VH-VL binders against Serine/arginine-rich splicing factor 11 (SRSF11). Designs and how they scored, part 16

Target 1, 81 residues: Serine/arginine-rich splicing factor 11 (SRSF11), of Homo sapiens (Human) (q05519r33to113)
Amino acid sequence: EVIQVTNVSPSASSEQMRTLFGFLGKIDELRLFPPDDSPLPVSSRVCFVKFHDPDSAVVAQHLTNTVFVDRALIVVPYAEG
Short names: E, the ipSAE of ESMFold2; O, the ipSAE of OpenDDE; V2, 0.75 times the mean of E and O plus 0.25 times the DockQ between their complexes.

## First folded at step 13 (VH-VL; framework fv_canakinumab)

Design s3 (from r2 with heavy chain H35N; at its last look DockQ between E and O 0.91; V2 from the best seeds 0.74)
Fold by ESMFold2, look of step 13:
Structure s3 (fold): chain C 81 residues (1-81), chain A 118 residues (1-118), chain B 107 residues (1-107)
Amino acid sequence: as target 1 above (81 residues)
Amino acid sequence: QVQLVESGGGVVQPGRSLRLSCAASGFTFSDYAMNWVRQAPGKGLEWVAIISFRGSNEWYADSVKGRFTISRDNSKNTLYLQMNGLRAEDTAVYYCAKDQYMHGFDYWGQGTLVTVSS
Amino acid sequence: EIVLTQSPDFQSVTPKEKVTITCRASQSIGSWLHWYQQKPDQSPKLLIKYASRSISGVPSRFSGSGSGTDFTLTINSLEAEDAAAYYCHQYYRYPWTFGPGTKVDIK
């Protein structure tokens, strides 16, 4: 199962996101949009995380409203095709 | 009030093992990554290990990898460090520390002294 | 591995003078740099987070600045109670390492 993380600071790289969400469990796949080193100026980023253990995805949603860098994360379930 | 209390330190011979404990209270232990940090007498701080909220992931400094194992029991609000194959250079005060979502270690215990000596 | 260096190793400073401590990273770490204070015979205490953000209960004479590779901790008017070791700590990339420390004593 996959979670969608929004309201991510532009100052957070995929490595920081992988570290933070790695605190919840083993990550099979992580995608950050826009990606690292993108030249595009954005006000926020979106991150998708697929955990090895679906229970990690449930626990991860409790990070909603956790301030990371400068703003509170929004963590919700995401259904992939 | 957040409290972290380390225990299990002592004097041991090289090659022996010790298990350190850190009793946590005053916060929801299972919502935080936890760290061990050590300090040799008269020296600086050295990060040793981090464990994830539920113990699914562990990270170690190269100096202890393969010899030390970090673990936790969330039902007992306790963090552990199993130290095998101890060497003289492992002599240090060992602190446990609460990880504030990568924004620093906001609470530290008082430390427990491990001395590895013949 | 990201190496942190600190300068100076040691300062002996008269009260009310300004203290400046630098931390340099071997590669850019953005603002993922925290400062700790360790007074004699005490455990470390988080002093500044994310390069420059204040911590409740830390005196306003302490401030942090910098980003990228160069960071500074400043004590604008040293008090006797500020005699301590000061450590920078990077949280940008595993392994998450500390600087070697700067000892500040009262002259």
Scores: ipSAE 0.567, ipTM 0.897, lowest interface PAE 1.9, mean pLDDT 92
Fold by OpenDDE, look of step 13:
Structure s3 (fold): chain C 81 residues (1-81), chain A 118 residues (1-118), chain B 107 residues (1-107)
Amino acid sequence: as target 1 above (81 residues)
Amino acid sequence: QVQLVESGGGVVQPGRSLRLSCAASGFTFSDYAMNWVRQAPGKGLEWVAIISFRGSNEWYADSVKGRFTISRDNSKNTLYLQMNGLRAEDTAVYYCAKDQYMHGFDYWGQGTLVTVSS
Amino acid sequence: EIVLTQSPDFQSVTPKEKVTITCRASQSIGSWLHWYQQKPDQSPKLLIKYASRSISGVPSRFSGSGSGTDFTLTINSLEAEDAAAYYCHQYYRYPWTFGPGTKVDIK
């Protein structure tokens, strides 16, 4: 039910990530690192998405290699600690 | 090649209902969010609604919320717009528009005209 | 909602002249701004994405610039076939919104 998204463009905010993955299913939680208000410039960001339906997490993995903004996303299942 | 073909438009009286369809081909329909965008005669574009890949989520413009319902049948590669409680201001050409993962609407149908008039 | 405005509303231009269309957002939207072209009696066509990124098949005379709240669409040398309405579109936040459009006519 949780995925990790890497290679996220710094130009994408939490809201855009929520919009994108909202296309796949209902989202219970979404976290983006570094956060939108971070003063530190980064080359890429990491996003964690918890879907309400586990099936959505499976489908989300198919977005791997899909270009979002300016780079290809990498979407993998994430095992919660 | 990608093709979007709208149908179901026509002339209806205020308060009536109408259902639009959009037949999609040339791409994997279930891999993309789909939009309805309308344009009143001689006016600009207005986003109406969007539906997620599997139809689990929908978002609407305030002007149609509660009256319009966007849906899809991926087995038929078809997008729908159920329009209830139609008003004169709903008069417009309704376009089916494909989303390209937030890169904009990269394909549009030719539109279908809906006229709401007494 | 995020409100987009455009300037000018209408522009009549001689062929080969430079055309500049501006779009302003009511709040910062970064580069989440797309441009569409709609020729008479046709459906809209995606022209520029993410403020300045080119679209395959669009002539190089079209370009976009800007970020935040102020954006510009430029036609470097207007062709007769460029007579159309041009709309900016924010994809930053629901509800999606379009600018009111700029109509470009040929003198």
Scores: ipSAE 0.792, ipTM 0.941, lowest interface PAE 0.6, mean pLDDT 96
ESMFold2 (binder alone), look of step 13: mean pLDDT 92; pTM 0.942

Design s4 (from r2 with light chain Y50F; at its last look DockQ between E and O 0.80; V2 from the best seeds 0.70)
Fold by ESMFold2, look of step 13:
Structure s4 (fold): chain C 81 residues (1-81), chain A 118 residues (1-118), chain B 107 residues (1-107)
Amino acid sequence: as target 1 above (81 residues)
Amino acid sequence: QVQLVESGGGVVQPGRSLRLSCAASGFTFSDYAMHWVRQAPGKGLEWVAIISFRGSNEWYADSVKGRFTISRDNSKNTLYLQMNGLRAEDTAVYYCAKDQYMHGFDYWGQGTLVTVSS
Amino acid sequence: EIVLTQSPDFQSVTPKEKVTITCRASQSIGSWLHWYQQKPDQSPKLLIKFASRSISGVPSRFSGSGSGTDFTLTINSLEAEDAAAYYCHQYYRYPWTFGPGTKVDIK
C-alpha cells in the first residue's frame, strides 16, 4: 500500500507530488525527502506515498519511466522491514 | 490518433440541468486525468473541473462547486459533466481536455455550446 | 486562489516583427506555467510548458521565459497564422487558473 518514488525533480514540491499521485487515488500519507523546508541543495528527491486503497499503489507503479518535470520517475513498492 | 468529442450542449432555462459527454479515443483513457474547461462567448478560458484516472478524486472551481459533478466511465472511454442549477453565467463553450501528467493539456475537444437563457 | 494577469490585452503587429506577451502571478509559482494559443473558432493548443520548454510540432519562433511571478511569451518573427489569443495557465496550486488572454492581430 506504500510506494517509493525516486528520481524526482528538485523543482517538485510535496504539493505537486500529492497532485500527481492523487490522480491514482486517495493518499493517506506522503513524505518527500528532502522536505519542502530543507535548505539542502539536491540533484533529486525521493517521495514515499501511502494510498488508502492498495490497488492505487499497484497502478501507481505504471508511472515508472514517465517523465515528470524533467526526468523519468522510478516507482517501486516499499515495505517496512 | 487522439480524439476528444464533446456532446450534450444546447439551450436550457435557468435552474435546469444538462449532462455533457466527451468521447475519447486513440489513447488509454484510464491512464490520464481529464478536465473540463469552459469559455464564455468573447471571453477567456476558465478551468472547471478535473477527475483522476479511475474517478477516485475530483476537484472543482469554486464557481461550480455543489452544482456540477465530473465523472467518467472507463469501460466506455467517456468523460461526463453533470450540470445542475444552471445559471446565465454558465453559458459557454465547454471543452474536455487531456492532462499530460501536469505538463499541460495536450489534447482538447472541439467543444460543445451550452446556452442558459430565459 | 492564484490570479494571473496578462499584458497587453491586445497587440496589433506587422508580420516578421517581434511579439512580447507578459503574464504575472499573484504569488510565486516557480516554473509551473504553461502557454496556450487559440486561433479564431478553434480549440486551444499547448505552446510552451514549464515556462520555457518547447513542445514538439510548435514552431521554434515561439519561446518562453520567466520564473516565480513574471513570465514572458515571445514570438520572434510573427507569421500571419500566429494571429490568435494567447493564455497563460498555472499548474502550481489548485484551483489551476488561466490568465485573461492577450489577443494578437496582424497589422
Scores: ipSAE 0.558, ipTM 0.895, lowest interface PAE 1.8, mean pLDDT 92
Fold by OpenDDE, look of step 13:
Structure s4 (fold): chain C 81 residues (1-81), chain A 118 residues (1-118), chain B 107 residues (1-107)
Amino acid sequence: as target 1 above (81 residues)
Amino acid sequence: QVQLVESGGGVVQPGRSLRLSCAASGFTFSDYAMHWVRQAPGKGLEWVAIISFRGSNEWYADSVKGRFTISRDNSKNTLYLQMNGLRAEDTAVYYCAKDQYMHGFDYWGQGTLVTVSS
Amino acid sequence: EIVLTQSPDFQSVTPKEKVTITCRASQSIGSWLHWYQQKPDQSPKLLIKFASRSISGVPSRFSGSGSGTDFTLTINSLEAEDAAAYYCHQYYRYPWTFGPGTKVDIK
């Protein structure tokens, strides 16, 4: 029920990510790296999303290659631990 | 080309119900979230509701929450807005609009007028 | 909710003059601000996205700038066909809201 999203624009905050993936289902946890308050500029960010419903994680993978802000997202399942 | 066509508008009395439809074509309907946006006569735009591209989630403006229901049938490429308990302040042109992954609403229908009056 | 305000409410402009419309957000929204144009008796049209990014098919005389709380839509040289209402729109936080609009008329 966890996905990894790479190629996330630095212009997208955790809130926008939560909104985008919230369209797919209930989110139990979302982490964006580096965090929004990070002073260090980066070219890309990584997001981890844990969905309440595993089916939502499957659907979320369909967002791969979708342009978000300024680049195409890459959404893959993430194996925990 | 993308096309959105609203229908179902009309004149109704307060407290009554009305169901709007939006027929979509020219794009993969099931890949995009859809919105309803309304505009009272001579007034500005007001966001009403959104539905996820799979129809699993909906969000509403506080002004319509509990009264309006947004839904979709992807097999028919159709968006719906069930409006119950209509009020005079619901009088507006109702637009369906395509969401482009939060890049704004890149396509709008022509709108359908809903008039609520006694 | 995030409240958007616009200035001015209305302006009548002579063709070829520069038009400036401002939009202010009640809190910082970064660049998550879009602009729409609505000509009389027509549906809204997406004009600018993410504060300053152009939309295909929109004339180059239209441009957007700003970030945070203050945004500006500029029409470099107004044409008669630009008579319309212009709305800013934030897609930063639910519920997603519009500005009250600015009506641009032609003298």
Scores: ipSAE 0.764, ipTM 0.937, lowest interface PAE 0.7, mean pLDDT 96
ESMFold2 (binder alone), look of step 13: mean pLDDT 94; pTM 0.954

Design s5 (from r2 with heavy chain H103Q; at its last look DockQ between E and O 0.80; V2 from the best seeds 0.00; counts 0 for: pae E 2.6 > 2)
Fold by ESMFold2, look of step 13:
Structure s5 (fold): chain C 81 residues (1-81), chain A 118 residues (1-118), chain B 107 residues (1-107)
Amino acid sequence: as target 1 above (81 residues)
Amino acid sequence: QVQLVESGGGVVQPGRSLRLSCAASGFTFSDYAMHWVRQAPGKGLEWVAIISFRGSNEWYADSVKGRFTISRDNSKNTLYLQMNGLRAEDTAVYYCAKDQYMQGFDYWGQGTLVTVSS
Amino acid sequence: EIVLTQSPDFQSVTPKEKVTITCRASQSIGSWLHWYQQKPDQSPKLLIKYASRSISGVPSRFSGSGSGTDFTLTINSLEAEDAAAYYCHQYYRYPWTFGPGTKVDIK
């Protein structure tokens, strides 16, 4: 359904996140916080991804601990529990 | 030890078809996007196509869109490129490349030569 | 489409001298630029990722710098085995384009 991706490098834009998670499948929605145009410096970003196929969301969680740019991603289900 | 081995290159006439294969070993093939990159003799590198981990998404360079199809069989650890409507401009060495999560193509095959001539 | 240019097209360099290769993007790509080395009759090899990050197994004489539109690859003491073509590659925005290459020979 929807995954939460945390520990995202501030250098990664929504375009890069859409490309990376597009490797898992078709994306219906993607939101990056803070957004690409935010003027505020941050130490990390959070991204939410909704896949067209729920199997893609299951596979995407295997990207946890994958180094992307300079740090390991944390990929977990969103709104479960 | 990661290894990528391309095959299926050869000499064909314009307008014909050819199918390239890339055999992968030494890594979990289904965890990585895969690319085809080509290099015309004496020229630079040109990205051709990418396929997602399970083959659900594919992207192509404009120069090959509509003529080439990238595919993969994860049960056989094999990447494919179906090349239809070949033109002289498609003459190149074709490389299979592993995508390290957008942080570069960390492994390349040795390439297979496709020559399109009358 | 983001166009990459490289300069110089070709350089012939004495061993132990410093080599500098530049890559310029037609629009800002942040640090989403990778460098590849291709020795004669060989496949390309990833040399530097994300503009300046080292790759395991690549000699420390290779370094990269830059962000935005202007990037450099530096070989701080050229060795004979470094004779090769060098390509920059942007992974910022589809389609993911390569620079035209810079050939480095030993003088």
Scores: ipSAE 0.397, ipTM 0.862, lowest interface PAE 2.6, mean pLDDT 91
Fold by OpenDDE, look of step 13:
Structure s5 (fold): chain C 81 residues (1-81), chain A 118 residues (1-118), chain B 107 residues (1-107)
Amino acid sequence: as target 1 above (81 residues)
Amino acid sequence: QVQLVESGGGVVQPGRSLRLSCAASGFTFSDYAMHWVRQAPGKGLEWVAIISFRGSNEWYADSVKGRFTISRDNSKNTLYLQMNGLRAEDTAVYYCAKDQYMQGFDYWGQGTLVTVSS
Amino acid sequence: EIVLTQSPDFQSVTPKEKVTITCRASQSIGSWLHWYQQKPDQSPKLLIKYASRSISGVPSRFSGSGSGTDFTLTINSLEAEDAAAYYCHQYYRYPWTFGPGTKVDIK
């Protein structure tokens, strides 16, 4: 029920990511790296989303190649541990 | 080309119900969230509701929460707005709008007028 | 909710003049501010996204600037067809809200 999202625009905050993937299902946890309060500029960010419903994680993978803000997202399942 | 066509508007008395439809074409309907936005006569725009890509989640403005229900049938490329307990202040042109992954609402229908009057 | 305000409410402008419309957010929204144009008896049209990014098909005389709480829509040289209401819109936080609008009329 966890996905990894790469190629996330620096202009997208954790809140925007939560909104976008919230369209697909209930989110139990979301982490964005680097965090929003990071003092260093970055070219790209990585997001981990844990969905309450595993089916939502499957659907979320369909967002691969979807342009968000200014670049295409890459959404893959993430194996914990 | 993208096309959104609203229907179902009309004149109703307060407390009554009305169901709006929005027929979508020209894009993969199920890949986008859809919105309803309304505009009272001579007034500004007010966001009403949004529904997720596959219809699993909805969000509503406080002004309509508990009374309106947004839904969609992706097999029919149709968006709906069930409006119950209509009030005079619900009088407005209702637009369906396509969400472009939070980049704004890039396509709008021509709207359908709902008039709530006793 | 995030409240958007606009200034002015209305302005009547002579063609070829520069038009400036301001939008202010009650809190910082970064660049998550979009602009819409609504001509009389028409549906709204997306004009500018993310404060300053252009939209395909929109004339270059339209531009946007700003970030945080203060945003500006500029029409470099007003044309008669630009008579319309203009709305800012934040997509930063639910519920997503619009500004009250600015009506631009032609003298």
Scores: ipSAE 0.842, ipTM 0.950, lowest interface PAE 0.5, mean pLDDT 96
ESMFold2 (binder alone), look of step 13: mean pLDDT 93; pTM 0.952

## First folded at step 14 (VH-VL; framework fv_canakinumab)

Design t1 (from s1 with heavy chain M102K; at its last look DockQ between E and O 0.11; V2 from the best seeds 0.00; counts 0 for: pae O 7.7 > 2, placed apart)
Fold by ESMFold2, look of step 14:
Structure t1 (fold): chain C 81 residues (1-81), chain A 118 residues (1-118), chain B 107 residues (1-107)
Amino acid sequence: as target 1 above (81 residues)
Amino acid sequence: QVQLVESGGGVVQPGRSLRLSCAASGFTFSDYAMHWVRQAPGKGLEWVAIISFRGSNEWYADSVKGRFTISRDNSKNTLYLQMNGLRAEDTAVYYCAKDQYKSGFDYWGQGTLVTVSS
Amino acid sequence: EIVLTQSPDFQSVTPKEKVTITCRASQSIGSWLHWYQQKPDQSPKLLIKYASRSISGVPSRFSGSGSGTDFTLTINSLEAEDAAAYYCHQYYRYPWTFGPGTKVDIK
């Protein structure tokens, strides 16, 4: 139902992530770390996406190894911890 | 080899409808969002619409909202644009374009011309 | 809506000379700018992604720079085949708009 997206480019904003994953289905919740207005320079970001329909979360995992901006995304089911 | 082939263009009167098709080959069609982009004769490029991988989300330029409908049939590898209430300002070459995960439109078709004239 | 402007509208350039094309966005778009080339009677072709990232199969004489609101496409040494219209495209915020184009001709 919830996916974890790692290896996200620091150039990607929450709006860009919402647009990308919104192409797959309706999003109930999306959280990007660090957030858009964070002053922290980071080498990568992590995004969590909750889809309205669980089938969208299954399809989204296909995006693993897809280059977005400058690096390949890693998309997995969200696990505790 | 990725290939996109538009069809269905022609000359129509204002207020009429027309349906465009784009046949896709050389890639897994269902893995990509698809766009329509148009270009009026002698003018620049104008984005028209996008459809998500499964067809569950559609976004439109304001100039066509309520009149145009983008759709896809992933079993036929085909993208569609249903154009209703056509106006003279809709006259353009219509391109289908493959979205490379927001990194640009990496493949375009040859375009199909729509002329709206009385 | 984010408006893109391009300058110049038109350039006539001698072969082997450097061409610069500027694109300006009405608000910051980070690096979310792509460049396209459209030769006469052809479909557009992607040249540069994310302001400055190269694309396989595009000659190295093409390069991009900039971020935020001001972007530049550079052709280091113009070839005859480079006569075309050039468009910037922002993919930051819906609706995803194009610039008006810059036409480059051979002098």
Scores: ipSAE 0.055, ipTM 0.768, lowest interface PAE 6.2, mean pLDDT 89
Fold by OpenDDE, look of step 14:
Formats: C-alpha cells, structure tokens, sequence
Structure t1 (fold): chain C 81 residues (1-81), chain A 118 residues (1-118), chain B 107 residues (1-107)
C-alpha cells in the first residue's frame, strides 16, 4: 500500500503531491524528502505515499512518466522493511 | 445499494441560475471525489466538473468555467452544482457520478433535466 | 485537450455476431481509458476500466484491449439486451473527455 515517487520537482509542495495522489485514493501518510522547509537546494525530491486501499497503490504506478510541474514522475511500489 | 439521486432540474430562461443537488447513499460519501457529467438531448456525454473528497479542490470544463460551481456537504452526503448565467447550450440531462479513484465512474444517478429556453 | 474519436458511429448487428468498437486518442494515454454502456433512457454504466480490466457484474462477452492511442471494445456474441450506446473515456489528463459514442442496434 506504499509507493515511492522519484524525480519529483524541487518546486512541488507536499500539498500538491497530496492533491495529485489523493485523487487516486485515500492517503494515510505522505512524506516528501527533502521537506518543503528544507534550506538546502536540491535537484530532485522523493515522495512516499501510503494509501489506505492497497489497490490505490497499484493504480498510482500508472502515473509513471506523467509530467508533474516540470518533470516526469517515476512511481514504484515500496516495501517497508 | 449505492444510490445517487439528482434533483433541481427544470426549465429556465437564459441568464438565469439554477442549483442542482445529488443525494448520495450506500457508501462513505466523504471518501470519494464526485463528478457532474451532462448530456444534451440526442448527444454524447460531456464531463462538467470534479470535486475532491474533502471538497478542497475543484476542476471544471472550459465550457462552464466562471459560471458553474461544484460543491459538497459531506455531513449531508450531498453534491451540488450551482449554475449561473445559463445558456441554451447548457440544456442537458445532468448526472452526478461517483469517482472510484480514477478507475472510472462506477455509479451514476438517474439524471435531472435542465432546459434553458427563452 | 485530449480528443477521443470512435468508430463506427453506428452499426446494426444480428444477435450472436461479434461487435468491435474502436476508440482513438489524440495522444498517448497509456491505459487510462474506460468504457461505458448507456441503454436507451438509462444512465451510463461502467463497462471496462483501464482499457482491459473487467467490472464485476458485467457479462464476460464484453472485453477491452489496447494501450497508448488505440483501444478496442469487443462484444463476443451480441445479445439483444446489448443494444446501447458505448462511450470511451480518458482519465489521463485534465480536462477529462469522452468519445462521441457508438450506437449499436439489433437487427
């Protein structure tokens, strides 16, 4: 029920990520790295989304190569260990 | 068991306003985005608007932007469509439809007819 | 916006015959394509999701295929009750759009 989203734009906010993936299903948890308030410039960010419904995580993987803000997202399942 | 029931349709003159309602039951209304889709007489389907599950985000078709407002009251399990500045081309059966997390609209109401005529 | 086209616009078919409806997108939409059935004087009904995935309660004679820009809805052995309009729908990118529809009548 968890996905990893890479190639997230430095300009994307946690709120925008929640809005995007929120349309795919109810979200239990969302973490964006580095966070919005990070003082360090980065070239790319990583987002972890835990969906309430595991089926939403499967659907979310179809967003791979979808352009968000300024670049194409890569969405893969993430196994928590 | 899932039910969507539209109401509020009728005959109005151009430039007038109308408010549609959609009463939802049989599912957790607040967990799903909702849509309005319309169909002019004898024509195809046209997507009109979407509202997120919490009602914090709305998107509209260009044909209705600035004139229509989609909203919801999750405490009442009700979806609304406020239609202002109605035009003849807005004449259609208006359906409310349940979003299944972008897996299609899995439930539709029976529709309510809106006729805009002078 | 992404424009969907359908072919044919209309067809009259004898029961038990195979029906094929095509939908084409103006740009690649992956598998973000759904099909709906609308019988006369009824509301639309979700028929196929994500190009080829079945919907509970829909007869197995209905199937979908395709990805990218070209999609197909197939009715294997048409039944009289299948007389309806069929619409493809893309949920890939705003604004969400429908195909113009294909009307299937029974001979």
Amino acid sequence: as target 1 above (81 residues)
Amino acid sequence: QVQLVESGGGVVQPGRSLRLSCAASGFTFSDYAMHWVRQAPGKGLEWVAIISFRGSNEWYADSVKGRFTISRDNSKNTLYLQMNGLRAEDTAVYYCAKDQYKSGFDYWGQGTLVTVSS
Amino acid sequence: EIVLTQSPDFQSVTPKEKVTITCRASQSIGSWLHWYQQKPDQSPKLLIKYASRSISGVPSRFSGSGSGTDFTLTINSLEAEDAAAYYCHQYYRYPWTFGPGTKVDIK
Scores: ipSAE 0.013, ipTM 0.734, lowest interface PAE 7.7, mean pLDDT 92
ESMFold2 (binder alone), look of step 14: mean pLDDT 94; pTM 0.957

Design t2 (from s1 with heavy chain A33S; at its last look DockQ between E and O 0.17; V2 from the best seeds 0.00; counts 0 for: pae O 3.2 > 2, placed apart)
Fold by OpenDDE, look of step 14:
Structure t2 (fold): chain C 81 residues (1-81), chain A 118 residues (1-118), chain B 107 residues (1-107)
Amino acid sequence: as target 1 above (81 residues)
Amino acid sequence: QVQLVESGGGVVQPGRSLRLSCAASGFTFSDYSMHWVRQAPGKGLEWVAIISFRGSNEWYADSVKGRFTISRDNSKNTLYLQMNGLRAEDTAVYYCAKDQYMSGFDYWGQGTLVTVSS
Amino acid sequence: EIVLTQSPDFQSVTPKEKVTITCRASQSIGSWLHWYQQKPDQSPKLLIKYASRSISGVPSRFSGSGSGTDFTLTINSLEAEDAAAYYCHQYYRYPWTFGPGTKVDIK
């Protein structure tokens, strides 16, 4: 029920990511790296989203190669270790 | 066997209020965002509002912002649209539509007609 | 807001002919473009999602293509039952908007 989203725009906020993936279903947890308050500029960010419904995680993978803001997202399942 | 059934439409005078309802069945209502979309007679589709699955987030078209309120009661599987300060240009068939994970609106109700005229 | 335009506004087509409808976005929306069909006196129906992905239950004669700003809906061989209005819809950025629609009639 966890996905990893890479190639996230540096201009995208945690709130925007929560809004986007929140349309797919209930989100139990969302983490964005680097965080919004990071002092260092980055070229890309990574987002981890834990969905309450595993089906939402499956559907989220269909957003791979879909442009969000200014670049195409890469959405893959993430196994927590 | 997903079904969306709108109700509450009718004829009202400008400035009046009206509340639409959409009864949902055949799916887990609380797992999906819901939309209102309207269509003026002989015209195209206009997105009106969206509410997230838990009702914690709402967005509105500028044309209705401040006048319309979208809400939901997940315990009743019902979507609502409170329309205040109705104008002639609000005259339209109002559809409730199910959001399918941002992949389009996969189910639509039959619509309910709202006519605003003096 | 993102403005969608469609072409043509209207076309009358003989059955079995190919129909092409275009949708243009005022700015790039990637693949966040969906198509709807609305037959007379009916509610809209989802036809194509994400520019080119098929919908279960939709005949294979319907297809979509495009990305960025230019999109196309194609009906490979028009059937009489395909007489309807067709709308593109962007889900890229709030407020989410529809195209003005294209009406397809049967000759």
Scores: ipSAE 0.040, ipTM 0.792, lowest interface PAE 3.2, mean pLDDT 93
Fold by ESMFold2, look of step 14:
Structure t2 (fold): chain C 81 residues (1-81), chain A 118 residues (1-118), chain B 107 residues (1-107)
Amino acid sequence: as target 1 above (81 residues)
Amino acid sequence: QVQLVESGGGVVQPGRSLRLSCAASGFTFSDYSMHWVRQAPGKGLEWVAIISFRGSNEWYADSVKGRFTISRDNSKNTLYLQMNGLRAEDTAVYYCAKDQYMSGFDYWGQGTLVTVSS
Amino acid sequence: EIVLTQSPDFQSVTPKEKVTITCRASQSIGSWLHWYQQKPDQSPKLLIKYASRSISGVPSRFSGSGSGTDFTLTINSLEAEDAAAYYCHQYYRYPWTFGPGTKVDIK
């Protein structure tokens, strides 16, 4: 299962997001928008995380309202198209 | 109140093993990553290892890879460090530390001393 | 691996004087730097998170600044209880390293 993480601080790169959500379990895929190498300045980022174990995705949703860096994360299920 | 209490330190000969424990209370243990950090006598802090919330991911400093194993039992609110192949350079106070979602280690135990000498 | 250096190694300071401690990273770490205080015979205590963010219960005389590679911890009016070692810690890239420490004594 894939989760969508929004309200992500622009200070967090893919490496920080992979570290944080790696606390929940092994990650099969992670994508951050905008990407790390984007020149675009932003006020927030969106991250998509696919866990190896679907139970990790359920546990990860408990991070909703957890302050990460300077703002509360929003973590919800995401269905890939 | 949050408390972390390490135990299992002592004096051992080089090449031997020790297992450290850290008893946690006052918070939901399974919601946090946990670390071991050590401090050789008169020296600075050295990060040793981290374990994820459910114990599925572990990361180690290069100086201990292959010799130390971090683990946890969430039903017992206990963090462990299995230390094999101990060397004189492993002599240190070992702290367990609670990770506040990468914002720093907000609670530390009082440490347990490991001395490796013949 | 990201190496942190600290300056000075040691300083002896009279009470009420301003103390400045520098931490330098071998590559940019953004604001992913935390500061710890360790008083004699005690465990470390988190002082400053994310380079400059305050921690509840830490006296306002402690402040942090910097980003990228150069960071500063400031004690604007030193108290006797501030005699301690101070460590920076980067949480940017595995392995997450500490600086070597700065020892501050009271004259």
Scores: ipSAE 0.435, ipTM 0.876, lowest interface PAE 2.8, mean pLDDT 91
ESMFold2 (binder alone), look of step 14: mean pLDDT 93; pTM 0.951

